# Ledger of designs, part 11: VH-VL binders against Large ribosomal subunit protein mL46 (mrpl17)

Target 1, 243 residues: Large ribosomal subunit protein mL46 (mrpl17), of Schizosaccharomyces pombe (o94398)
Amino acid sequence: IQSSKPLSNSTPLKGCSVGTILIRSPILTRQPSEFEKSIYKYNAELWNELSDPLPAEFYFKKGSVGEKDWQERQKTLKGKESPFETIFGKERKEMESNKLLDSATHLQSRVTEADTKNDERSTLRSLDKSLYLLVKKSKSSGWQFPNTPVTSSEKALHLLCQDLLKNILDENSLTWLVARHPLALLKTEQEKTFLLRARLLNGLDVPNLQNVYDWVWCTYDELKNKLSPSSWDSVKNILSDRL

## First folded at step 22 (VH-VL)

Design z65 (from z62 with heavy chain R104K)
Fold by ESMFold2, last read:
Structure z65 (fold): chain C 243 residues (1-243), chain A 123 residues (1-123), chain B 107 residues (1-107)
Amino acid sequence: as target 1 above (243 residues)
Amino acid sequence: QVQLQESGPGLVKPSQTLSLTCTVSGYTFTDYYIHWVRQAPGQGLEWMGWINPSGFYTYYNQKFKDRLTISKDTSKNQVVLTMTNMDPVDTATYYCARDTGSPKYWSGYFDYWGHGTLVTVSS
Amino acid sequence: DIVMTQTPLSLPVTPGEPASISCRASQDVSSYLAWYQQKPGQAPRLLIYDASNRATGIPPRFSGSGYGTDFTLTINNIESEDAAYYFCQQYDSYPYTFGEGTKVEIK
């Protein structure tokens, strides 16, 4: 891992910074279509009739003939009490309570309080989309990916990135650095910023950031309005695959 | 009429925990950030931190982060400062102050201040 | 931390005449500078925000100017009630910091 090696001490590390594209991954799947919602409701009802829970994909192919045949066969069996059902009834009751709770939670509003208030500081906003962390270093500064100067030839860039995240996130936040090498370089005439990708692993625990003036969690579409044109141009194609 | 009033003990022994209450009136309690600022006798002012209108977000001056907590009791229209492990150097008048900003965005300067409460830390 | 340095620390004034107080920040704070007045035993009173804007209810004799690192509070037509401590505050960067204050005295 050549990029992880310390920089030479014989040359000062002027004008270099390391930054992090920190991503809160989507927590909920995309909103289901009306057809998919109907299948999900049918699977919840079917759970009450089965001795063992099975994945919805197993029983329900989109509009298949086998789906109807299976339903008709289950109707003919419903009037008969099976020893298999009585033996596994305790386990099925536990699975049904967990499945119904999970199904009810999944069918609940995908719109959170953070969405209705447009709380851009909350990782609970836009649960079905990726959110990217931007910060301000001061009231007068612009929005940037979190970054820190490279002032020591001793530490590799990925270690500086970990230190950066520890410094700005609360101590209960968990992050994962996707790779030890940069995915992008932001370059001006005076400064180079190497950007590494990281993910926030516990996105349902909204972090209260430290050591930054302010922060926002942006969707991909919102990044264009916050970032400088040069910064946006450097990352827009790299990030577009993750919409 | 916007009013802020600090209350709490005037004397605290070293190593004890201080709890000060800022009671607010004359404006919608959920519309403004509240800051705490202290002033040692004969010295300048020192900013301590803020709490947002909902009470969910806080920011503390790094000098105090390990022993300072600011919390909010909306049912009582109160903001509470808690500071652990008090030391004689913490002797000061403590003010709560209203930020001039909006519910989402603080401004960083203060239009209304409480009257202040003197807290002396000594045995 | 951004150090806020005020000059002078003590300012004797004659009623009816102008006075000026300077505030220098150790770093660029843009226009994010406020001025406060504090009389003994009282809470501070906001005079100026964003370097030059008068707060609500502040008489026109108070004005502010400056940008970046150098700021000035000017009090025209000094009145006896203006005897107080005056201090600046930056709010560009955490932690917010205050000047040491200038004691304005009537002579």
Scores: ipSAE 0.755, ipTM 0.890, lowest interface PAE 0.7, mean pLDDT 79
Fold by OpenDDE, last read:
Structure z65 (fold): chain C 243 residues (1-243), chain A 123 residues (1-123), chain B 107 residues (1-107)
Amino acid sequence: as target 1 above (243 residues)
Amino acid sequence: QVQLQESGPGLVKPSQTLSLTCTVSGYTFTDYYIHWVRQAPGQGLEWMGWINPSGFYTYYNQKFKDRLTISKDTSKNQVVLTMTNMDPVDTATYYCARDTGSPKYWSGYFDYWGHGTLVTVSS
Amino acid sequence: DIVMTQTPLSLPVTPGEPASISCRASQDVSSYLAWYQQKPGQAPRLLIYDASNRATGIPPRFSGSGYGTDFTLTINNIESEDAAYYFCQQYDSYPYTFGEGTKVEIK
């Protein structure tokens, strides 16, 4: 019975961390391009024109017996509330009033208060874009993806990420990991950080982060300005403006 | 002149909830973070947490996270500290202090302090 | 938590002499250190911020130095009005922490 030597004390993976790319998905659809707007406008106009009753000349040849008969019928109908107007006049007025209300659907400004105040800590900014969470561990530290040292080899990386998210987000924040495997590796001379992708499910609720010094929700374009060049290079091809 | 003034009960029973109000004047209330710091008799200073100018964000010392709430009433220029389950160990002078930072960024050091209010937790 | 250790805890000084108080952080806090003066029955008063910058209205006899873990508050030509407690505070990481305080007494 050869006493299998207990496998050597797995040297704590000195210098390994696990992090998360936490994403708030776009809440609003992409703003249509000017070209798309023009097409939509054109189509709307076309539909309106097509929905307009065709002139009587379309149905009747000028001077035809049919036109005269129609004109005579129209004269007899002049002053009689069209049963259609009596039955549908309220609905038409309501539809017109609702169309006026639909046209008065105040296109809720795509610009939020967070946008106007440039509140980078809010998930309610840039609703048409993906937001990515960056944090500072200390005042002296740079912006980085949320991360934690791997202290135990026994716990799977995705579980460590879940714990990390629970630690920094409030209890009301719902997150899910997109995959259990790392999406990217940030390698420095001193440290390796495995990044897993996560999504914030309740993007309308602004989380109040704890256990970090500061945080920011960045657009894809803003990430370049806040991340270190090495970190940016590692993630620039796997992230996008709308993810 | 910038003024901060703490107000609240000087005596709280064990297990009860403390509520303190910091009233600020002499500056734009929405421009500065407000911090709470306490000092036990004859002891050092202990930082408790802050609230941002809008009142949307708060940060708490982990020691107090489960018991401490900081809120802001902009209409009254007041910041309110609420701490539950008070214990005799919580006997201290409580200070509100203004952060020197901007509306967007706190500095982490304090230029103006209230006079402090002594809170005694006793049966 | 970052532990701030002040030395000495008591400093008797003769008027006109300089006083020096040391503050050591348990970890690197860069320049994010403040010094406060607290007189009995009063709130703390900011003296120094960012390790070496004097706050508004602070006399030039007060100076701060240091970076990283070791910081010093120097009071040149101590006056009788300088009798107080002095505290260092780090604000690099949460929670913000203060030193134990140094009591400066006039002999």
Scores: ipSAE 0.864, ipTM 0.947, lowest interface PAE 0.5, mean pLDDT 87
Fold by ESMFold2, last read:
Structure z65 (fold): chain C 243 residues (1-243), chain A 123 residues (1-123), chain B 107 residues (1-107)
Amino acid sequence: as target 1 above (243 residues)
Amino acid sequence: QVQLQESGPGLVKPSQTLSLTCTVSGYTFTDYYIHWVRQAPGQGLEWMGWINPSGFYTYYNQKFKDRLTISKDTSKNQVVLTMTNMDPVDTATYYCARDTGSPKYWSGYFDYWGHGTLVTVSS
Amino acid sequence: DIVMTQTPLSLPVTPGEPASISCRASQDVSSYLAWYQQKPGQAPRLLIYDASNRATGIPPRFSGSGYGTDFTLTINNIESEDAAYYFCQQYDSYPYTFGEGTKVEIK
C-alpha cells in the first residue's frame, strides 16, 4: 500500500522543475522620433563648440515629455557633468549591451526580413526590444518557458539550467546565466517550476532549436497572450519593459 | 497534379555520404514543409526530419542528428537529403512527403508521398 | 519515443464485409493520429487525419475513431482494390512514429 509522506529535507520536491527565462537583449538603439533626431544632431554640434546648455524651449516644445525630462536631468546634473553625458547615457548602455552580443552596429534602426515576414522563430525580429524564449513540448501542449524536471537535489539549479539550454539550443549557441538563484516560481496544481534568467550571446546568428516541438521569441507584450494568466502574473513585474 | 519523386544512387558503400533529391511539381513549392521517412526491408517506417518552405528551419530526429542534413534548392523545386557515414543498417527505402500545414505551421501528417527509392549500403 | 502498436498485423477479408484495424499509442497523443494506405509499388496515400477526418478524395467507406491512446480504422464494405498495407502515425510528439502496419488481403 502506498501512502503520502510529508515534505522532508532529505527528498526533493515531487513534481519540481527548473526552467530558464532566456533573453535576447536588444541589438539596436531605440529608433528616435523626428524631434529627438533633430535634438541629437543639434546637441552634437553644440558639444563641439560650447559646453553650456541651451534653453529648453529651443530644444523642446513647451510642456512636452522631452522638455520635462530635460529639466529634471538639469536639476540632477547641476555642477556634476555635461548634459550630453546624461542625454546619451541610455544609448551608451545599449551600445555596451550590443558589444556583449558580439554584434557590429551596422543594423541600427533597420527593419529586418524577419520583421517583414513576422517570423516569430527568429531572433532577428524586433531588434530594438528584448525577446523571451517560449517553447512547446508537444503539438498538444501550451507555450511555456523551457524547463526540465529536477529528479535529485544533488545538482544545483543553475547547472540544470545550463544543461537544459545546451540540450535545446544548437551547439554553436552561447548563453550567460545572469544569476545562480531563481527569479520566479511558477505553480501549477501539482508542479513547481523555478525560473532562472539567462541571456543569449549569439549576436546575429539565429538559433535552430532542437528537442522541442516548436518555439517562439516573444516581446514582453506578447508574453501576456502566450502564457497562462498565472504564469504571466508571476513574471510580469520581474520582466517589465521600461518602455 | 501534385507529385514528389525521389532520385539518387541505389547502391552506396559503407562510410560514404548519401545524397537523395526530392523533386516536386504540381503545387507552390514555397507553401509546404517537406519530410523524409525511411523503411528498412521488413521493418516499420521511421521519420527522419523536416525542412520548412523557405529552407531556413530544419528539425531532425535525434537518431540521425549527427549525420543528417536536409536542404532546399528553390530554383529547382528540390529538397535534398544528405546523410554521412552510411552503414549497412541504413539500407532502406527512402521517401519524401509533403506536410499538409501552412507555410509557417506544419501539421505533422502527409497528404502526398514520393514513390520511394531503395538505397542499399554494402561493400 | 511513442510506440504505436497495430492489431492485427494480417487481416484476410472477404469483399463486402467490414474490417477494423486497431492502433494503440504508448502515450496520450490527443487526436493527432493519421492513417495511410499503401499498395505494392505505389506511394502511400493519406486516408484519415486528426483521428476521424477523411482526407480529400477518400470514399466514405473509410472512417476513423479514437482519442488519446486507442484508435480504430474501419472499412465498411471492403472492395477488392482495398487489399493493401495500412499503417497509423502519431504526430503529437517528436519523433513522429508509425505503427507496424496491417496487411489486408482478399480471401
Scores: ipSAE 0.735, ipTM 0.881, lowest interface PAE 0.7, mean pLDDT 79
Fold by ESMFold2, last read:
Structure z65 (fold): chain C 243 residues (1-243), chain A 123 residues (1-123), chain B 107 residues (1-107)
Amino acid sequence: as target 1 above (243 residues)
Amino acid sequence: QVQLQESGPGLVKPSQTLSLTCTVSGYTFTDYYIHWVRQAPGQGLEWMGWINPSGFYTYYNQKFKDRLTISKDTSKNQVVLTMTNMDPVDTATYYCARDTGSPKYWSGYFDYWGHGTLVTVSS
Amino acid sequence: DIVMTQTPLSLPVTPGEPASISCRASQDVSSYLAWYQQKPGQAPRLLIYDASNRATGIPPRFSGSGYGTDFTLTINNIESEDAAYYFCQQYDSYPYTFGEGTKVEIK
């Protein structure tokens, strides 16, 4: 939201905090729908019936290093194969291997070491589900979304969230704020916490968090058991998209 | 019986890198967090950080973050502390210590300590 | 960082009598406080964990109490082998921090 400014940025409140709902999106792609399968099948059939190989000079200048690399690939293939089949063959092979997987092999391929060890600190757990980051500030504290106090009105809430994530994640972590405005508000009698939504872009690189006592990556269903009832009630309907 | 033993050089020159090894025995190496703690002569103890049983997770006291690395070699039952840019103020006895927790959860206090190794940083 | 302040820094004691050492945290650490004994040239020995629980193999004359910011180690019926340095450690928040130590010595 390019034209809007968060109201809380301009009017700081005593006992006010900003926090981040940081989501590791599912890493495994879902099975294609019947409609998507039919579109891919139609495109593949059309390609097979209409395609002629384009000459190498269309893709590469004659005598270039790119042409030599292409010609070396043609020799190793030992048969008739067009550049279009090379480009699209990767996607077709992936779809065909998904169709031919044994149920046991498919389950084993989706199960990571983090799943078998139940490593709740790893973003490689539950690859087919969203994971939400919860932290502890100390051994005695409860689980909560990462948060930081708002000490002045000079800095926008989304910038405070960026600083918060930079402070607790390692240098290799890449995050993206979904929007510059809060998604939810957690409040007690003494404290208000504005929650912004962010995504962890490189979930295959398991972060080693800093400046928190402990952390856990929870599925949606696990959040209920970790969060206080009031915190859960504030976010359960907002997070129910599941994707 | 649980045993932890630190080993490494007793003397390091300023600006050099220290490497200390903690060799463990008498318990399953993959079941416990290991911490490093140091004690300057005549002074109190200073916690440096921990490594989890698998060696994948570490946490460092922010004072040492830029120059401290803790790693492990499960084939040798060893935890290695590496600290760069040593300074005379780093002269201390270095201990490795076993956390009382479990493979997934550290407790934060230490039931078994190594004997300690004195490291002197001097020209 | 949480500062752990011990009093007294030096504690002369008579065998057979009780002694107490105080440890005060600059912030609430709940019950996450341990006590260690350290004799010269030796590694520390865990005495008490979680403020009041005696570690395995520690004689019952050692006891701990407290919660939050104020903690006490009590040694009943002091024995000559109890002459040592004693220090507390909090493990509620990073970095874990230790008290300065209390030297207990037999008069």
Scores: ipSAE 0.751, ipTM 0.886, lowest interface PAE 0.7, mean pLDDT 78

